# Ledger of designs, part 7: VH-VL binders against f9vpa4r286to426

Target 1, 141 residues: f9vpa4r286to426
Amino acid sequence: VIEEIKNAERVIVIGAGTSYHAGLYFSIELNRLGINSLPVIASEYYNVRSKKGDLVFAISQSGETIDVLQGIRMMRNSGAKIISLTNVIESAIARESDYKIYMRAGPEIGVAATKTFTTQLASILFILSVLKKENLKKMEK

## First folded at step 2 (VH-VL)

Design m1 (framework fv_maftivimab)
Fold by ESMFold2-Fast, scan of step 2:
Structure m1 (fold): chain C 141 residues (1-141), chain A 123 residues (1-123), chain B 106 residues (1-106)
Amino acid sequence: as target 1 above (141 residues)
Amino acid sequence: EVQLVESGGGLVQPGGSLRLSCAASGFTFSSYAMNWVRQAPGKGLEWVSTISGSGGSTYYADSVKGRFTISRDNSKNTLYLQMNSLRAEDTAVYYCAKDAYYGSGSYWAFDIWGQGTMVTVSS
Amino acid sequence: DIQMTQSPSSLSASVGDRVTITCRASQSISSYLNWYQQKPGKAPKLLIYAASSLQSGVPSRFSGSGSGTDFTLTISSLQPEDFATYYCQQSYSTYTFGQGTRLEIK
């Protein structure tokens, strides 16, 4: 997953509502690491042209958000690879993704909107921590 | 023009292995998820496995997890099912099926099916 | 995982009859429900996707309805070529087929 993010020509981060805001944070931090990233609100997927070399990072707690699902399929049809960040194993978005990351790896379950945001951020922060360590190692070499 | 052709079925002993192939033509193979569906003699349809268009994600029915492996070679437009530790209960016609999406790509269904290949697991 | 139950398991009807087949999911699957027709010795054929959308080339006498857990397939005026087994399939979380309904024309 990390190598896919590092080697992408562009990382399109797509989400709706609370997931979009988590994705926006992720996209900003990716750009700070020198990774070209574009945040996309799911309802506006139709205005985004994807191509080979693009990687789509799709965030959807339920894995069933219709605008995210439609965006993923349209972008994959244009040659992009798909990574999903969801909370539901074998959900529609997870099944359509080339790589999948589940937000919670333990028995911690939250259903409130604020808890959804924090669990999405926890997953994103972990990914960012790995990417930052990789960058540090490259600068040392 | 759009076709799926299965091959590789046959008679195998319990505990044996067999590899099925599905040759695709007439569509952009790498753009679609592909499936294996089986049907035991006189029984209903049972979904076996799915692989994403790029091959990066695979899914299996509980009955075959750990024994079957789905894979694809997009350069050859071919889908595979590696079947290990075969049991009498695996005896079935195995169909290759293409996932479809409609309009903006929001709905999944198996729109194109192969003719099927018979796998018989018997002593 | 998601279980699919069809009813009836079999039925016989006359040409021109209106026939209804039902399918129930063990949990809500929204509109992620497909219907297939299978004739003896042949591969299945997609009839309806997304609970109610008619597949291109399928006669308009076939229709689907329902959402959540309860779904129906209706054939408004049965024809001789409709003798077949019909299967529902959830596509919400991987795939599960119903057990099938065998339709025989009297």
Scores: ipSAE 0.006, ipTM 0.544, lowest interface PAE 13.3, mean pLDDT 83

Design m10 (framework fv_maftivimab)
Fold by ESMFold2-Fast, scan of step 2:
Structure m10 (fold): chain C 141 residues (1-141), chain A 121 residues (1-121), chain B 106 residues (1-106)
Amino acid sequence: as target 1 above (141 residues)
Amino acid sequence: EVQLVESGGGLVQPGGSLRLSCAASGFTFSDYAMNWVRQAPGKGLEWVSTISWSGGSTYYADSVKGRFTISRDNSKNTLYLQMNSLRAEDTAVYYCAKGLYEYSWRAFDIWGQGTMVTVSS
Amino acid sequence: DIQMTQSPSSLSASVGDRVTITCRASQSISTYLNWYQQKPGKAPKLLIYAASSLQSGVPSRFSGSGSGTDFTLTISSLQPEDFATYYCQQSYSLPTFGQGTRLEIK
């Protein structure tokens, strides 16, 4: 997954609601690492022109968010690769993604808002930490 | 029960202003995009405006851009439409409508009963 | 804006008839089309979303089909309560409605 992110010509981060805000943070941090990234609010997927070389990072807690699903289908048809970050195994978004990251593998009794924000942010921070460490390794002699 | 109730319609002269309200109940208002759709007497449906779940994005039909302002107060579960510089062509029943999908402004599953706005001298 | 054109503008039918209403988009909208029913003096009611998905509480005699630019709403075995105006609406981009099809008693 990390290699796909590092080698992408552009990482399109798509999400809706609180997932969009988590994705916006991710996109900003990717750009700070020298990885070209475009955050996309899912409801505006039709404004995005994607192509081969693009990587779509789709965030949806339920894996069923309709605008995210429609967006990834459109972008995949244009040649983009799809990575999904979801909480539900075998959800529609997960099934239609080339690569799948599942946010939660543990207790599930928390309130919906806290669970969604915390698990999405934790997953993003972990990915960013690996990317930052890989960048540091490139500077070593 | 999921419900939307409009208010604020009435008779106004050309060039005047009106503010419509839509009170929502029975669902988590802050998770859904909200819409205004109007229908002139004997005519079809025309989408007017959409506001995202947070209020961070607003969209308008070309016919109302610069004259109408959509807003929402998530703490009060209320949607608003401020209508300025009203024209005879704005005469219509105004419907408040909820997006079907969380965070999406597309399909409209729940509609209010509508409020009549008449622009006439 | 994407223009939506319905055909016919008006249709007369009898109870028990199979009725079809069509909707054409000015450009491809995949399956992002919705159908609404409106009775006189009432708010519209969502019947079909995503071209073919039946909304909860809607009778199974209603069905939708199509993709791309051409879409159809079908009512099998028309009932008295089905006489109404029907609207299609694209959900691919910012919303636009068809002009409506009035279904009248023959």
Scores: ipSAE 0.007, ipTM 0.629, lowest interface PAE 8.9, mean pLDDT 86

Design m11 (framework fv_maftivimab)
Fold by ESMFold2-Fast, scan of step 2:
Structure m11 (fold): chain C 141 residues (1-141), chain A 121 residues (1-121), chain B 106 residues (1-106)
Amino acid sequence: as target 1 above (141 residues)
Amino acid sequence: EVQLVESGGGLVQPGGSLRLSCAASGFTFSDYAMNWVRQAPGKGLEWVSTISWSGGSTYYADSVKGRFTISRDNSKNTLYLQMNSLRAEDTAVYYCAKGLYEYSWKAFDIWGQGTMVTVSS
Amino acid sequence: DIQMTQSPSSLSASVGDRVTITCRASQSIDTYLNWYQQKPGKAPKLLIYAASSLQSGVPSRFSGSGSGTDFTLTISSLQPEDFATYYCQQSYSLPTFGQGTRLEIK
């Protein structure tokens, strides 16, 4: 997964609602690391031109969000590779992704929307921590 | 005027080759996935192949995999279908068709008039 | 491949009739279903996409419904120009068409 992100010409981060906000944060941080990234609200997927060399990072709690699913299918058709971040094993989005990351819910404390955002953010923060560590190793060369 | 015009059809012997062309006008060709759909005489529609807007991805029906090659030249607004090792079962009217969504192959909103390919001795 | 089966294969109707054509997918395709009309000697014309969205320029007497595996195309009041063959097509995976339904004058 990390190699795919590091080597992508551009990382398109797509999500809806709270997943979009988690994705927006991820995209901003990727750009700070020198990785070209575009955050996309799922309902606007049709405005995105994707091509071979692009990597799509799709965030969907249920793995069934229609606009996210349509977006990844369209972008896959254009040659992009797909990574999914979902809560549901074997969901439609996960099944149609080249790489799959499954979130694991923490303690059942607080409201559902807040919990979804925090679990997605936790996964994103972990990925970012690995990318930052890789970046530091590269600077040592 | 949005238009797709096919050419290159004709009579070929089994095992022969033929190249179809589709000239597009009236829309931004490079923004859309393009498709070939065929129809045998008196029969229904069969999807043959799709190419993404950039040409970076191609897809084929199982019946034509390894024999047909779809390609496009965005600078000339032209779609191609190279057909090799032709069989009698490939006899059909071949339509080129534009994807409805800007970067999608999911629905076909604009169709050419079709070009007839006949494979017989 | 996802197999699409249409019913009936042909039907006869009169101008003014309500006509319903059905399409069944071999597995769930959500709402990724399109309907086309083809008149003799002409290319197909897109009528409905995403199961229920009417294509621009298509008369409102055409409507589509369904999700999952079962879909219907309805013509609320048949007109003379509607006599044609109708095809469903799934867009959930690599495209496959139904065998077609021929709508004839009664």
Scores: ipSAE 0.006, ipTM 0.542, lowest interface PAE 13.5, mean pLDDT 84

Design m12 (framework fv_maftivimab)
Fold by ESMFold2-Fast, scan of step 2:
Structure m12 (fold): chain C 141 residues (1-141), chain A 121 residues (1-121), chain B 106 residues (1-106)
Amino acid sequence: as target 1 above (141 residues)
Amino acid sequence: EVQLVESGGGLVQPGGSLRLSCAASGFTFSSYAMNWVRQAPGKGLEWVSTISWSGGSTYYADSVKGRFTISRDNSKNTLYLQMNSLRAEDTAVYYCAKGLYEYRWDAFDIWGQGTMVTVSS
Amino acid sequence: DIQMTQSPSSLSASVGDRVTITCRASQSISTYLNWYQQKPGKAPKLLIYAASSLQSGVPSRFSGSGSGTDFTLTISSLQPEDFATYYCQQSYSLPTFGQGTRLEIK
């Protein structure tokens, strides 16, 4: 998944509600690492023009958030690759993604939004830590 | 074997409320998204609402948003539609329908027989 | 909302005829299109899903085709039990149905 993120021409990060805010943080940090990234509120997916070379990073705890699902379908149809960050194995979003990352949270059992955001942020921080170490190694060599 | 049975329909006055139920049997109810689709007398099909397999996500047609609430009880294999502030244009047969694939709602493969809701003006 | 438009609104045909019904989406929906059959007083029955996949138990005379915005349902040799109203439905976004095509004898 790390290689897909590093090799993308642009990383579109899509999410709804608290997932969007986790995605916004991720997108900002990707841009700081020199990776072109665009954060997208899922409900506004129809305003995004995607193409081959784009990578979509979709965040949805349940893997069934309709605006996220619609967004990835539209972007996939335009040639983008899809990575999902979800909590549910074989959920709709996970099934339609090229790559899947599962959050550390347990099964969907009515967890509060604040807890969901914290879990999503932990997963994002781990991904960022790997990207930053690779970037640092390249700069020092 | 696999079946959906709706109940709770009837005659109601404008501004009134009704709660529809859909009893599911013959499949793993908790693995499928569930839907309500209505049809006014002599008219076409109109999607009303969808609920995800877990109940964590709900979606509504603009015509019912803010007035109708979809819910489910996976322990009882039952789907509900709470209808508030009913209007004459809500008069229709209401069908309960199951999503075709586990965890998604791409097509509606199993339908109940429908329950009639009449809102008199 | 994605608007689904069916053509024709009604069609008269004879047993044995090849019948085609078309459905047009207001925007590209890939292959996220389903076809349903409804007989008077009955619930709809799923015929075709994902534009071209035949639902289990549906006779092979039914077939679907298309992608993007233009879709077709074909009945290769019409049978008496096929006289009904047919609906297309997109599942690309929040579900919307076409207005229906009534298939009548003659």
Scores: ipSAE 0.007, ipTM 0.587, lowest interface PAE 10.1, mean pLDDT 84

Design m13 (framework fv_maftivimab)
Fold by ESMFold2-Fast, scan of step 2:
Structure m13 (fold): chain C 141 residues (1-141), chain A 122 residues (1-122), chain B 106 residues (1-106)
Amino acid sequence: as target 1 above (141 residues)
Amino acid sequence: EVQLVESGGGLVQPGGSLRLSCAASGFTFSSYAMNWVRQAPGKGLEWVSTISGSGGSTYYADSVKGRFTISRDNSKNTLYLQMNSLRAEDTAVYYCAKGYWSGRYYPAFDIWGQGTMVTVSS
Amino acid sequence: DIQMTQSPSSLSASVGDRVTITCRASQSISSYLNWYQQKPGKAPKLLIYAASSLQSGVPSRFSGSGSGTDFTLTISSLQPEDFATYYCQQSYSTYTFGQGTRLEIK
């Protein structure tokens, strides 16, 4: 999935509620790495028109958020590739995505302390760490 | 089998209010954006408003912004348009239209209701 | 605010003719353009979406082309049931319809 993110002309990060805020953080950090990124509140996908070369990074804990699902279908129909970050295997959003990343709670965090936002941020931070390492390797070559 | 039926139109005086309804059947209502489009007598089509499938996002034409409110009740499969401060220029047939989805969403209007006439006149 | 302009406003043609209707956007809208047909007293019907994709059930004599700002709807061999008003619609930023083109029998 890392190569897809690195090679995208634009990474559209779409989510609703808490997932949007996790996505906003991701988008800001992608721009800091030189990757053109646009955060989108799922309900406002009508304001975004995608094309071939775009990559959509969809964040939805349930994998069933209807505005996210409608947005990714519209964008995929326009030629964009879809990566999903969800918590539910075989959810509608996961099934409709070209690449799937499933959220995971950290082993040191108790069940009562695990929250959606924290789990999403942990996944995003891992992706960002890999992107940073890949950027260093590319510069060396 | 997919059907949209509008109701609530009629004659109102300038400055008055009307609420239009659109009853949907034959598809999963909450999965699709819904739209209102109007057509003045002898004139062309004019987009009025759009609401997302969840109801979380609404959009309006500049001509109706601040006066009209689009809403939906997914438990009743019904779309609404609350029209306030009506003007003679709002006189039109109002159509309910479904967002297009053929396995994948695309922003087109594939299913339309029969329309309901709103006449604003003294 | 995106403006849509159709040309011509009206057109007279005979059965069997090739008919072309054009639509111009005030800014680039990629391929986010739809075409609708409306017969007198009836609701509009979707003919073409995404500039060139034919809607299910629409006769193959209808075709759409174009991208960016200039778009065309073509009817390759006009039939009696095709006399109607045609509208283009941008779906790139909310929605705007063209003013319509009335196709009349010659």
Scores: ipSAE 0.006, ipTM 0.554, lowest interface PAE 12.5, mean pLDDT 83

Design m14 (framework fv_maftivimab)
Fold by ESMFold2-Fast, scan of step 2:
Structure m14 (fold): chain C 141 residues (1-141), chain A 123 residues (1-123), chain B 106 residues (1-106)
Amino acid sequence: as target 1 above (141 residues)
Amino acid sequence: EVQLVESGGGLVQPGGSLRLSCAASGFTFSSYAMNWVRQAPGKGLEWVSTISGSGGSTYYADSVKGRFTISRDNSKNTLYLQMNSLRAEDTAVYYCAKHYYDSRGYWYAFDIWGQGTMVTVSS
Amino acid sequence: DIQMTQSPSSLSASVGDRVTITCRASQSISSYLNWYQQKPGKAPKLLIYAASSLQSGVPSRFSGSGSGTDFTLTISSLQPEDFATYYCQQSYSTYTFGQGTRLEIK
């Protein structure tokens, strides 16, 4: 997964609602690491053209968000690779992705919307931490 | 049966206005972007405008921007094109066309077209 | 604005001939190119989408190829019903049609 992100010509991060906001944060941080990234509101997938060399990072808690699903299908057909970040094993989005990342379960029970956002951010922060360590190694030698 | 039927064409004088309608049936209208394409007599096809499925995004050819407005009413399965400040150069058959989507994905192609409605801008 | 140029503007051919029509984009459009067929007095019909994918119901004698800026539509063995005008269309940045290629009987 990490190698796919590092080697992409462009990382398109697509999501809706709370997932879009988590994706926006991810995209901003990827750009800070020198990785070309474009955040996309799922409902605007129609405005985005993808090609071979692009990587799509799709965030959907349910794995069933219709605009995200339609977006990844369109982008995959144009040659992009798809990574999904979902909470549901065997969901439509997960099934149609080249790589699947499932959100880590926590022992806490809180407000549903806040809990979902926190879980998405935890997964994103972990990915970013690995990318930052790899970037430091590259810079040192 | 997927079908598109245009209406509202006719003769109008330069500077006038006209509103075209496109009635859709046989598919979930709100799931598809919709398009207007025109063709002047004896000439080629020219894309005019596109509207996203939700209606949240609209696009126009430079030749019509500021004069034409595309809109849709998903509750009535109807697409519209409001044409203002019409010019002789706007004379054409106007086609309504549906964005292509199948089980494999969304293709950015126009798979279903209406029969067209003739707009003539002349004195 | 992406410009699309077709070649030739018109072509005369005989039944059974192999016919090739080309389309050039003013900038790279990846594989976002469609081909349409239009007969006099009728609406256009989608033949090929995404540069090389045949639309359901279109005969296999039609094929599309290319990527980037150069694209080709081929009819491997021309039939009487194939005499029509053919249009390419870029779908990378909004939409632009080529000027059309009129295919006439020789």
Scores: ipSAE 0.007, ipTM 0.618, lowest interface PAE 9.1, mean pLDDT 85

Design m2 (framework fv_maftivimab)
Fold by ESMFold2-Fast, scan of step 2:
Structure m2 (fold): chain C 141 residues (1-141), chain A 123 residues (1-123), chain B 106 residues (1-106)
Amino acid sequence: as target 1 above (141 residues)
Amino acid sequence: EVQLVESGGGLVQPGGSLRLSCAASGFTFSSYAMNWVRQAPGKGLEWVSTISGSGGSTYYADSVKGRFTISRDNSKNTLYLQMNSLRAEDTAVYYCAKGRYYGSGSYPAFDIWGQGTMVTVSS
Amino acid sequence: DIQMTQSPSSLSASVGDRVTITCRASQSISSYLNWYQQKPGKAPKLLIYAASSLQSGVPSRFSGSGSGTDFTLTISSLQPEDFATYYCQQSYSTYTFGQGTRLEIK
C-alpha cells in the first residue's frame, strides 16, 4: 500500500461528507511530502479525468452512498489503481479495490473505534507517519 | 414503519410537464440513495433515475436525459421527479424506491418500494 | 450501456416444482445482480441481492447463483403465492432490468 502511494504519478483522494474532510487533510499532507494529490468530493467525480499512473484513495464508511462506488468504478475503467479505506470487510467498495485498508477489522494499523471520522483520521495519520519516515530517510541521501 | 408514498401523477398533454413527489418515513432519509423506476401498462420495469443521499450526484436513463430532473429535500424527507417535454412513451406507473446502501456490504439494490403513481401522457 | 437478457419470457409450472430462471449480462457485472418479484397491481419486492444473498424475510426456497455474465434464480418447491413476474437487475453500472419472466400455473 505505502509503495503504491509513494510511486503514484498522482493520488486522487475521494470521499463524501466527513470522509471527504478526512481525505482533504490527507491530500494536503501528501502534497507537503512532495506527492502530487488531488482531493475530490465524491459528488464531483464525473468532472475528474483519471488515467494510468493515477492512484485513487477512496475513503468510505459502512453504508457509503453510490457517489463513492460510481467514482471508483469510473476511475478504475480509466486505468487508475484503487485503494480503499473502509470500516466493513467485503463491502462492495472494498471488493472492487486493488488494495484494502480496514479501520476496525485490520490489526495492521491497529485501529478499532466507535466514531467513524476519528478512526479514518487515525488511519490517515498512521499512513502519513510511515510516509514521513521514508521521506526523511530519502532526504538524507 | 418504513414507508414511501408517491403523489403528483395524472393526465398531461404531450409536451407538458408534471412533478412527482415521494414522501419517505421510518428511516434516516439522507443516508440512502433514492430511485425512480417506471413501468408502462403491461410492460416491464425500467430504471429512470437515481440520486445520492446527499443529493450531490444524479444519474439518468438515456431515454429521459435532458427532460427529467431528480431532486430531494432531506429536511422534508421528500424525493422529487420533475418531468418536462413529456411524450406518449412516458406513460407509466412511476415507483419511488429506496437504495440499500447501509450495513454489511454496499451492494446496490432497491429494498423498499412505494405503491406507484400513474402518469398518462395523452391528448 | 449494459443489456440484460432474461429467459424464458414465460414459464408454466405446478405447485411443488423446482423452477429456474436465467439472466445474462452483455458484459461482466461480477456479483452485482438483483432479483425482484412482482405480483399483478403491486410494487416489486426485492428477493436476492449481490447475486446470491437472500433478502431478510424472503423464504429459503428462493436462491440465486452465478457471477460474471450468467445468473440463475431457483425456487426449490413452488408455492401458490410464487406465481408472479420475476425480474433480474444489474447494479454494476447504474441499473438495467431484464425484460421479466412470467411464472404461470400449469
Scores: ipSAE 0.006, ipTM 0.549, lowest interface PAE 13.2, mean pLDDT 83

Design m3 (framework fv_maftivimab)
Fold by ESMFold2-Fast, scan of step 2:
Structure m3 (fold): chain C 141 residues (1-141), chain A 122 residues (1-122), chain B 106 residues (1-106)
Amino acid sequence: as target 1 above (141 residues)
Amino acid sequence: EVQLVESGGGLVQPGGSLRLSCAASGFTFSSYAMNWVRQAPGKGLEWVSTISGSGGSTYYADSVKGRFTISRDNSKNTLYLQMNSLRAEDTAVYYCARDWGYSSRYDAFDIWGQGTMVTVSS
Amino acid sequence: DIQMTQSPSSLSASVGDRVTITCRASQSISSYLNWYQQKPGKAPKLLIYAASSLQSGVPSRFSGSGSGTDFTLTISSLQPEDFATYYCQQSYSTYTFGQGTRLEIK
């Protein structure tokens, strides 16, 4: 998954609601690492022209968010590769992705919106930490 | 205050047409998928149609495919259901429902309108 | 496409009773199951999403369990305001509601 992100011509990060905001943070940090990234609110997927060389990073806790699912289908048909960040094994989004990352399940008790954002952010921060370590290693060589 | 208000229901003859509206307020309408759900008198709930936040994707129950068209106008915060070739079996209260919530944690119908009655009778 | 069957179609109970309603999917839907409550003349209200997550503002006496094809809704101690019709709904592939379970005063 890390090599796919590093080698992409452009990383399109698609999500809805709180997933979009987690994705927006991810996209900003990717650009800071020199990786071209475009954040896309899922409801506006039809405004995005994807092509071969693009990588789509799709964030959906349920793995069934309609606009995210339709967005990835459209972008795959245009030649993009799909990575999904979901919480549900065998969900529609996960099944239709080339690469899958599963979020850690939250505690049983708590505020749903807060836990969703926190879980997505934790996963994104982990990915970013690996990318930053790879970037540092290459700068030293 | 999140609210959905349906309108446009009424009496129509078999083979006729009717357009329902659902006015949304209190949330970013374009960020949510929307649904129409119906309930025939004395019967259970039946999902009718879904439209994505952008309007680019639509889904229909087999019973209404080719006859009903779901659409939305995000500039007016309004959802529509165009119903053509109406049959007696389409007689029901039609509810507008918000699909996807503020949190991507649930894909459920969390906000519902009051419903509007459609009667198809000769 | 996916069919949802509820059991029972109706039941009678008294205040304070534990009530269990079951829902079966024609194929595995993972945890993509919601429960709704509908009172006469009113729109449905979301009770439980993702099979077991309680919607904000819903009393803790309501709980959901199950995964795959078999699911249950439990009311641990029935209250007067709980007499209503209950529906399950799969959200795995579009949407299908169960036929409903009418909960009546004994």
Scores: ipSAE 0.000, ipTM 0.514, lowest interface PAE 16.1, mean pLDDT 82

Design m4 (framework fv_maftivimab)
Fold by ESMFold2-Fast, scan of step 2:
Structure m4 (fold): chain C 141 residues (1-141), chain A 122 residues (1-122), chain B 106 residues (1-106)
Amino acid sequence: as target 1 above (141 residues)
Amino acid sequence: EVQLVESGGGLVQPGGSLRLSCAASGFTFSSYAMNWVRQAPGKGLEWVSTISGSGGSTYYADSVKGRFTISRDNSKNTLYLQMNSLRAEDTAVYYCAKVGYSSGWYRAFDIWGQGTMVTVSS
Amino acid sequence: DIQMTQSPSSLSASVGDRVTITCRASQSISSYLNWYQQKPGKAPKLLIYAASSLQSGVPSRFSGSGSGTDFTLTISSLQPEDFATYYCQQSYSTYTFGQGTRLEIK
């Protein structure tokens, strides 16, 4: 997954509602690391012109968000590779993705409210931490 | 419909002041950064100033720093540009423009007003 | 400040022609480049954002490419309504427009 992100000509981050805002944060941080990234609200997927060399990072808690699904299909047909970040194994979005990341489940014993944004952000922060560590190694050499 | 309408332009003498307004409708005004862009007669586009959605951050072109002040009133869905110490080279059509953050656009100006003419002349 | 230079400053073309306009940034701006079209007496219209993403409602004959410092706007088959002035804009660090390219009928 990390290698796909590092080697992409452009990382398109697509999501709807709260997932879009998690994706916007991810996209901003990727650009800070020198990785070209475009955040896309799922309902506006038709405004995006994708091509071979693009990597789509699709965020959908249910894995069934129709605009996200339609967006990844359109972009895959244009030559892009698809990575999904979802909570549901075997969901439509996960099944149609080249690479799949499943959100980490919180402790079941906790009585805290389930927060989609928080769980998505935790996953994004893990990915960013690995990318930052890789960049540090390159600077060291 | 989403629209921006500028007003406040006119003829002003060098050294004078003028305040432009931009009335926004059809979108959640406070969620978007707003911009002023100008165009001198027969010339190209020049970015003038940006203000964040909350109004907490402002940026200016070097040519207007210290003379122009961008502000907004989110309760009235209105953007302002206070122009002081006006010079002949400030003569231009002034457009207000919205960034397209909600549509995933990278700080592109998706919606523009029709512009208001400012002429600095005696 | 990031400087944006377009070439050519003007060009003449015929309906049906393939037209290319280039834009160069004085430093790397990643993919933070937008293209606008402006017709006489009108406000600019967004054509392309993020270097290569087509704005909704814009005809598919328009396309953008490039990253870093060199960018291109292409019109694959010029139509009568395409005669206008075209501007690139960097949005990486505040905003800077190119000087514009005036596309004229031959």
Scores: ipSAE 0.000, ipTM 0.499, lowest interface PAE 17.9, mean pLDDT 82

